VHH binders against Probable tetraacyldisaccharide 4'-kinase, mitochondrial (LPXK). Designs and how they scored, part 38

Target 1, 363 residues: Probable tetraacyldisaccharide 4'-kinase, mitochondrial (LPXK), of Arabidopsis thaliana (Mouse-ear cress) (q8lea0)
Amino acid sequence: IASSLYGVALQIRRSLYRYSLLQKHRLPVPVISVGNLSWGGNGKTPMVEYISQFLVDSGLTPLILTRGYAGGDEVKMLERHLRGGPVKIGVGANRAATAALFLDKYGCVDSSSLRSFFDLHERAQVWTISEKIGCIILDDGMQHWSLSRDLEIVMLNGLNPWGNGHLMPHGPLREPLLALERADVAVVHHVDLITKQSLRDIENMIQGFKKSIPIFYSKMVPKYLFDVKNARSHVALEALRCASVLCVSAIGSADAFVKSIEMTGAHYVDRLDFSDHHLFEAEDVETMSRRAKGLEHKSNCKPIIVVTEKDYDRDPEILKCLDSYTVLVLCSELQITPILETDVDSFNYTLMKALAAKFYVSS
Key: E = the ipSAE of ESMFold2; O = the ipSAE of OpenDDE; V2 = 0.75 times the mean of E and O plus 0.25 times the DockQ between their complexes.

## First folded at step 19 (VHH; framework vhh_7d4b_2)

Design k03 (from a05 with A33N; at its last look DockQ between E and O 0.52; V2 from the best seeds 0.43)
Fold by ESMFold2, look of step 19:
Structure k03 (fold): chain B 363 residues (1-363), chain A 124 residues (1-124)
Amino acid sequence: as target 1 above (363 residues)
Amino acid sequence: QVQLVESGGGVVQPGRSLRLSCAASGFTFSDYNMGWYRQAPGKQRELVALISSGGDWINYADSVKGRFTISRDNSKNTMYLQMNSLKPEDTAVYYCARVQVWETSGKYRVFDYWGQGTQVTVSS
């Protein structure tokens, strides 16, 4: 027993030393924070995935750090999308301690190699074969941790950027804008779903807080579907052409979801909207079945039921109870969209330039 | 100081049930994933069950699947293990543990605090 207690004590002492040392200095790899203003549909988790995939494609292995609820629907979706690739996803209440332990476990890319990567981007393919961590991405809301950040990205939901849509002096609605004061980049999400005037109003408010902040724009783009009974299945969007579709969702952006399905060329599109974050129950499944039967009679064809990834990940098993119908999950990806002459190349360049500032190299 | 205290162990006949409790103090319990481990005499400590901080993600060892149920009550800072259909092979010291780090792939886990353990004995 004494020898096993000694071994545990050595591990604890080693971890405490590394943790203390890392708190005194910046981490040896770049740290990107992606924050949001606490409103659904702001694109935070899709942006974390976008950045992670961009880094992987560029030859670096990212570590994504998230809060201590490993079972949340956003973490489930992220893990499902990134499974099979080199990305590490870590969960821990203390993000600084979690970072230190992952860097100890997997190693980190050395500073000189990171400088070359960010400034020259030559031979980045050599980096892909290493499990060493080259960048840390914080899936970090308005929460302030002690871990130092090299780049702060703030996502705003274009449909509801300011809570009730208004700012008030001396009120809780001013707190959602605190993240903009720290932000290096702002991204307005769902720009395809708002008016030009609404976008201008959002831009003016952001510029009122920080005049020189770069503002970029994003939207969700449907890519494919999968069957709820086989999450590894891959169904082309074209399967919805000329079909009757029942859209079922419990998300804040149900209109965006329905519009995405209408754009696939479906013949009939009906919808059944629940409150944001609603957890489906057996009664809801019966309601879905009755609505689908009604649509089947009306259209003389068997409808396809389509749900969002978020609704699927909340409870994958409840949707399998709809044995009588095909139930598909719509999978979408974040796209940086060009508005006011901003484009994806400019966003990716801005990201890399900001990270290179940590590892400046004359060339 | 972080403290994990197990209770509810004892001696039972095969086929019967026991309920273990783990009382937690000295930290914000609702922020942490938790787990149960067990160690039989002369064997290595093995995972029994894991539960997420919100209680919505649960994982069981194959040997206990369908017989054991892990749960938590964040308002009482307590984690539970309901053990049904007990077998002599379940005889062990059962430990409550706090998760420090969890990699979603399952390749890497770290636990930073352990309880003293509670004995469970299943015998004829």
Scores: ipSAE 0.479, ipTM 0.758, lowest interface PAE 1.7, mean pLDDT 80
Fold by OpenDDE, look of step 19:
Structure k03 (fold): chain B 363 residues (1-363), chain A 124 residues (1-124)
Amino acid sequence: as target 1 above (363 residues)
Amino acid sequence: QVQLVESGGGVVQPGRSLRLSCAASGFTFSDYNMGWYRQAPGKQRELVALISSGGDWINYADSVKGRFTISRDNSKNTMYLQMNSLKPEDTAVYYCARVQVWETSGKYRVFDYWGQGTQVTVSS
């Protein structure tokens, strides 16, 4: 019943916008929305980071707009990864208002310059980056209807793309599958962890809703670790080679995390899973210690405890209470994975083409 | 409509404690960062403490670090400021404020709604 009500509410809201009963704000710069259909592990934030870096490398300063919902773990990760760069991150419930304020503060690249940028980019010519905002990225933007967008990207968790097929709270879906019709690009995440058959099934489902939609593929790749006692440290993945590792996580995709650790060449891998978004308490630290001690006896070596960035960002201090063990945080990045005729270049091209369309249609 | 109502202010002697509360209504409290400001007579309004929507980001003015604690209960739509070891210099009107926008890389923030304020007086 609750799920039905939620669905109805979504439909009503969408209808209000569709029929212009609610006003959508248009911004002077391109707007990319990164969203998902379901909760957890869909790769939204990593995709936002990827797109941000891509734009910077291309010569446009992006503004990331995030709601800041469900704590600050994702925001903290983004901030840490993008620290020192030109990317702006605005946190606010009202994305339109947030955008307006940031545009006022930092300015925006004018339409003529943006046109020139896209023309030059098409010709593979170098563009000098401006401090002015050149593009806006909506994190978790699919549910935010108050802003017009030029590109709608939907992330799908390949491990569980559709959940149980039900909307919240009965299921993990935040949007009905029909929402795929609004997407300009679909990205199947964790593609390395699913079977070919599963992938085909997902593709078929997507194409059933929108036949011509471009489908791309992504995965998370471990990049490095850092010590919880020093967030600026850099520990190579090879440090886990031949080590005993206790994987501790409170995330939705714990299996993917554990798999990534196994792939590092660790000799012994154990795991301790908590509920998604669980905040570690003192009792949990004791549990971790006991589990680590057990692993030490089994492997005859002192284990390394590894957590995810999300876990770290929720409460970095609690993890420091594990004084008897080395505690490392695994940092991973999203990679566009080449499958069929798609690759990172085609993905990037698709992005740029969509963004450029804003300026050619209006001319 | 958005409403912020402060309470808990009063007159106390130096070294004593007060706990301020801010009751929020008219918006989804859990979606917004919140903060406390204070304004002493003849001085500009200054930041006291900030707290993120989920409570995982906290920032204090240097003058109150170690003495004040900001917290929130989203289930009650309420933000708190525990003020310990109060000093005469803490005398001010304390305001609850909703953060409209926060920039993660800097100190840029915009407050769009304020409470009416509650008087805190620390005197011997």
Scores: ipSAE 0.325, ipTM 0.683, lowest interface PAE 0.9, mean pLDDT 89
ESMFold2 (binder alone), look of step 19: mean pLDDT 84; pTM 0.842

Design k04 (from a05 with Q100K; at its last look DockQ between E and O 0.82; V2 from the best seeds 0.58)
Fold by OpenDDE, look of step 20:
Structure k04 (fold): chain B 363 residues (1-363), chain A 124 residues (1-124)
Amino acid sequence: as target 1 above (363 residues)
Amino acid sequence: QVQLVESGGGVVQPGRSLRLSCAASGFTFSDYAMGWYRQAPGKQRELVALISSGGDWINYADSVKGRFTISRDNSKNTMYLQMNSLKPEDTAVYYCARVKVWETSGKYRVFDYWGQGTQVTVSS
């Protein structure tokens, strides 16, 4: 019943916007929406980060807009990753209002300059980055209908793209599968963790809803570590080489995490898995210490405890209680994975082309 | 109509504790970051603490760090401020505020609604 009501509410809202009963706000800069069909680790936030960095590298200052509730941990991650850079991250319930305030505060690149930017980019010419906002990225924007979008990206979790096929709360779906029709680009995330057959099934499903939609692929890749006692620290992955490591996690994909640690060249790798989203308690810290001590005896060296960013962001302070051990947080980034005729270059090209096309039409 | 109602203020001796509450209504409480301000007589209003919509992001003024704890219960549409080790300098009217917009860097914040305030007096 609750799922039905949720679905009805979504449809009503959509209809109100579709029939222009509610006004959509058009912003003066391109708007990219990154969304997903279901709750979970679909890679939305990592994709937002990727796109923001790509835009910065291209010469545009992006503004990320997020609601800040469902993705509290992700916002922390984004802020940490993008700290010190030109990217703005705005949090507010009304994203249109948030955008307006930020645009007033920081200014925006004018339409003529944006046009020039796209023209130059097509010619592979360098654009000098402006301090003014040049693009807006909506984190989890699929359900936010009040803003007009120039590009709609839908992230799909390769491990569980469709859930049980039901909308919340009976299922993990936040949007009906039909929502794929609104997408300009689909990205299958965690492609490295799924079978070829599963991937084909996902592709077929996507194409069943929208045959012409570009499909890209992504995965998470370890980038660096930082010490729990200093979130601004930067520890190279090579620090784990030939080390004894205790992997501690409370995530759904612990195997992938452990595998990533093994790939660093660690001599001994042990693991302590907690339930997904488990909040560590004092007892858990004792368990971690005990396990680390055991590993120390086995390997004849003091082990490093490694946790995920998600684990860290849930409660940074509890991890500092492991005073006898070095505790590091593994930071990962999203990478576009070359599959078939797609790669990072084609993805970037698709993004820019889509943005340019939609922007020119609206201008 | 957005409403914020503070409660829990009073007169206490130095070193004692108080717990303030802010009851919110007229909006989806869980969608907004919230904060506490205070204003002492003859002084400007100053930020005391901020909390994100989900409670995951918290900031304190340096003057209250380690003594005050901001929290929220979204199921009750209520924000709290636990004030421990109170000092005479903490004497002020405390205001609950809704954050309309904030930047994660902390450089930019906009508040759109405030409560009427509750008096906190710390005196021997």
Scores: ipSAE 0.393, ipTM 0.715, lowest interface PAE 0.8, mean pLDDT 88
Fold by ESMFold2, look of step 19:
Structure k04 (fold): chain B 363 residues (1-363), chain A 124 residues (1-124)
Amino acid sequence: as target 1 above (363 residues)
Amino acid sequence: QVQLVESGGGVVQPGRSLRLSCAASGFTFSDYAMGWYRQAPGKQRELVALISSGGDWINYADSVKGRFTISRDNSKNTMYLQMNSLKPEDTAVYYCARVKVWETSGKYRVFDYWGQGTQVTVSS
């Protein structure tokens, strides 16, 4: 009964925002929110990266806003993937203040230019014309209602979308399930790791809260590796063919990681799985070394140690202590998975439609 | 009321080490990135190091890379600067500062609160 009263309180707060009883800041550029209903594993940061790159390709310079609190590892991965391009990543506890300061610093694409861009119904040329900010992406925006948003994307972890289905304090949910009513788009992540029945159950639940909401699907796809000693290195996946590989991870989907390495054509694949979120210590490095020596003896080839990006970002320095072995970091990207009539083109169209909608109404 | 109190300054010989501390109060310390600035006589204030709220994003000025180490303990609301291999050029007043916003590129930072400073003097 406490969960029901908490849900009513959230609805009242939401209604106050709808009627402007609590101030909402409206920004002069389109605002996309990427959020989740619960902590962990839902593809939020890879989606922010995907949208950022799509906007750059469309001719708009994005500003990503994040607190960088309690999830700084994800900000490091995002910066590493987006460096060298025009994307700006701003960190600050107050997102409205951060937005204002960055718009003052870099300028924003004015409303008439944005309107002219969308009137053409075409993507801008591949290069970015200006460092002026043309769009803002709110990382983890579902719980932060102080900024007006033009598009609300909710990410759901296909492996564990609901937890226990109760609001806090009884479960891990960051937002009540009724908040799906304000989502414009839902994305079910890790669809390659769940059954058809599980996916149907997720779809039915989503549509129970908002009928006819567009639902898209995503997964992570391996793309390349880099050497732990040089984060700017770029090693093709094909380098693992015919190799002996020791997979080391402290993630929830270790099986998917190992399968990705096996698909490269590695000769011998061994694995060393730690608990999800485990922080590597000196003893763990010794265990990795001992396991690699064992594999070297068995295979008569010096093995390559492969870790995930999340494990690398937690502590890159500890992994450098494996000086005797090549240690590579597997880098993956979010891919929109075609299911039924949904695909990357329909998802990108949905994003552009939402951006255009900001400029069709005079007031 | 935000308060930042530096300590650990002093007079040392070249090549020696010092450890500065910044005790923070009046705000949720773990929500904010923090930085060390220094100001030598007749010079403008310059950034020495910045550390993110979680402690996992760190930037150093080129002049101190490899010699200085910034750290923080969010359970004690304290930031530290370990200064090794000190040079006469490091002589300055060192200030603790709270970061309001920062850009991951390093091109843009805004600080909103400052400590009173602690003197570091490196001389024979």
Scores: ipSAE 0.621, ipTM 0.841, lowest interface PAE 1.0, mean pLDDT 82
ESMFold2 (binder alone), look of step 19: mean pLDDT 82; pTM 0.832
OpenDDE, look of step 19: ipSAE 0.349; ipTM 0.699
ESMFold2, look of step 20: ipSAE 0.591; ipTM 0.825
ESMFold2 (binder alone), look of step 20: mean pLDDT 84; pTM 0.842

Design k05 (from a05 with V110T Y113H; at its last look DockQ between E and O 0.45; V2 from the best seeds 0.40)
Fold by OpenDDE, look of step 19:
Structure k05 (fold): chain B 363 residues (1-363), chain A 124 residues (1-124)
Amino acid sequence: as target 1 above (363 residues)
Amino acid sequence: QVQLVESGGGVVQPGRSLRLSCAASGFTFSDYAMGWYRQAPGKQRELVALISSGGDWINYADSVKGRFTISRDNSKNTMYLQMNSLKPEDTAVYYCARVQVWETSGKYRTFDHWGQGTQVTVSS
């Protein structure tokens, strides 16, 4: 019943926008929406980070807009990863208002300059980056209807793309599968963790809703670690080679995390799984210590405790209470994975083409 | 309508502590970052502390770091400011404010609603 009500509410909201009963705001710069159909592990935040870096590398300063209400950990991660760079991260419940304020404060690249940018980019010429906002990236944009968007990207968790087929609260779906019709690009995340058959099934499902939609593929790749006592530290993955490791996590994809640690060449790998989004308490720290001690006994070496960035960002201080052990945070990044005729270049091209289209139509 | 009501202000001697509370109503409290501002006589209103919607992100003015602690209880729609080691320079009207927009770098922030304020006086 609750799921049905949620569905009805979504439909009503959509209808209100479709019939112009609610106004969509058009912004002077391109808007990319990164959304998902279901909760958890879909790679939205990593994709947002990827796109932001791509834009910076291309010569455009992006503004990331996030609501930040349920995703404090994601915001912290983004901030940490993008710190010191030109990317701006705006947090506000009203993304339209947030965008407007940031555009007013920092300015935006004018339409003529943007046209020139896309022209030069197509010719592989260098563009001098401006501090003015050149593009907006909406985090969780699919559920945000108040802003017009030029590109709608839907992230799909390859491990669980459709959940149980039910909308919240009975299922993990935030949007009906029909919402795929609104997407301009679909990205199957965690493609390295699924079978070929599963991938084909997902593709078929997507194409069933939107036959012509480009489908790309992504995965998470471990990059480095940092010490919980120093978030600015950089520890190479090789530090885990031949080490005993206790994997501690409170995330939905703990198996993927553990697998990534195993792939580093760790000698012993143990794991302690908590519920998704669990906030660690003092008792949990004791549990971690106890488990680590057990591993020490088994492996005859002092283990390293490794947590995810999400876990760290929820409460960095509590992890410091593990003072008897080295506690490291695994940092990973999203990579576009080449499959079939798709790769990172084709993905980037697709992005740029979509963004450029805004200016060709208006000319 | 959005309402913010401050409480807990008063007159204290230097070195003492006060705890301010801000009761929020008329909106989904857990969706908004909140902050404390203060305004001393003849001075501009200044940020004291900022806290994100979930409480995971906190920022303090340099002048209050190590002495003040901002917190919130979303289940009670209330934000708090624990003020320790108070100084005469802390004397001001303290305002609770709802954050409309904030940048993670701290370079930009806006507020869209304010409380009436509560007077804090630190004097010997």
Scores: ipSAE 0.155, ipTM 0.592, lowest interface PAE 1.5, mean pLDDT 88
Fold by ESMFold2, look of step 19:
Structure k05 (fold): chain B 363 residues (1-363), chain A 124 residues (1-124)
Amino acid sequence: as target 1 above (363 residues)
Amino acid sequence: QVQLVESGGGVVQPGRSLRLSCAASGFTFSDYAMGWYRQAPGKQRELVALISSGGDWINYADSVKGRFTISRDNSKNTMYLQMNSLKPEDTAVYYCARVQVWETSGKYRTFDHWGQGTQVTVSS
């Protein structure tokens, strides 16, 4: 009672003290910021996942910090993809306070160990330090001005990098482009979905604001599926080869989704398209079941129903009602796309060099 | 400056319902996850329910799952706890709390502000 209120008061004071320390000092571990200049489709969250997995493979446990402002869908997907691994995902409105509290809770890798880690030319040595935090990744960190960062990555949606071309109040163009001057690295996402001329136009605009900024490129690549009844399952794409598949989606890019399934080598592919952002209801599940029965008759095989991650995350429970059929979710991951002199190796090198610089001083 | 004010407590018979409200002010409510805790006489404070800032991550204590529903209306800066099928063991002071940080794994969370509490008594 009074003891419980004392415990709460103590936690509040510890949080405020640690927040004050963060405002005065750099964090004791490297900090990577991944941000975007415009809303939607820019690859921010997949990039956070990519970097977190790269750090884990290199022997460091990352802490991902997010405010959760845009709802939970992106955080849900990130948590699902990283579930079962050593990555920690912290949510809080104040990112500096959140960092301090997590570093207090889990500990951080000490400066000597971090320096030794970055001095090695092979970094994937020991995963047993997975509980101590060795690096912080700020999800959507471009707008967080008070927390020191060692590397700032900006993601741009290749399909719509500049919004409507107007700065607020009439459009979003000027403020995001001026913010680009603060970035250390730019990444153009969805490069497989745009023309070479569009890509050159984007590059020219970026370089118009910061001539020296390295530009990298990325896309989304199908990797595996999982069963809606067990989100931890991993089903290889090859499981669809020679299968009868019913593709179900409520997205704007249904043709691309269906083509991805056809490329697995499926024997029969049928589709059931709903309007973009449609929320599935019980009658839709009945429609899916009826369509699957029809395909079963035509193909003489019991079909597999495949949905997108977006459709799954809108309502994970409704799809479990399809008891008679296997329902799989197609999962994609971000890949760094080689273009000219850029590739995965040069991107990863850029990351590690920026993080290592935290432990070097001038003269 | 941060204020959390609970309301809706009272005395009810077993099997009946109550709805608790928590009115929030002095901060941007939509930026914060929120929670309900309760403390029965002679017991430690225990978690009842948590809700994320957008309302899409919800966690319940096993003792109330299926009977209680947490919700929020960010346009009214208010969090709610709908308490159905009340039992005598639900008798407690119920506190509204602001989450400072939480971990998606569920392994870690902290709170930085608490309300005064509202009494809920379930007896025949």
Scores: ipSAE 0.622, ipTM 0.836, lowest interface PAE 0.9, mean pLDDT 81
ESMFold2 (binder alone), look of step 19: mean pLDDT 83; pTM 0.834

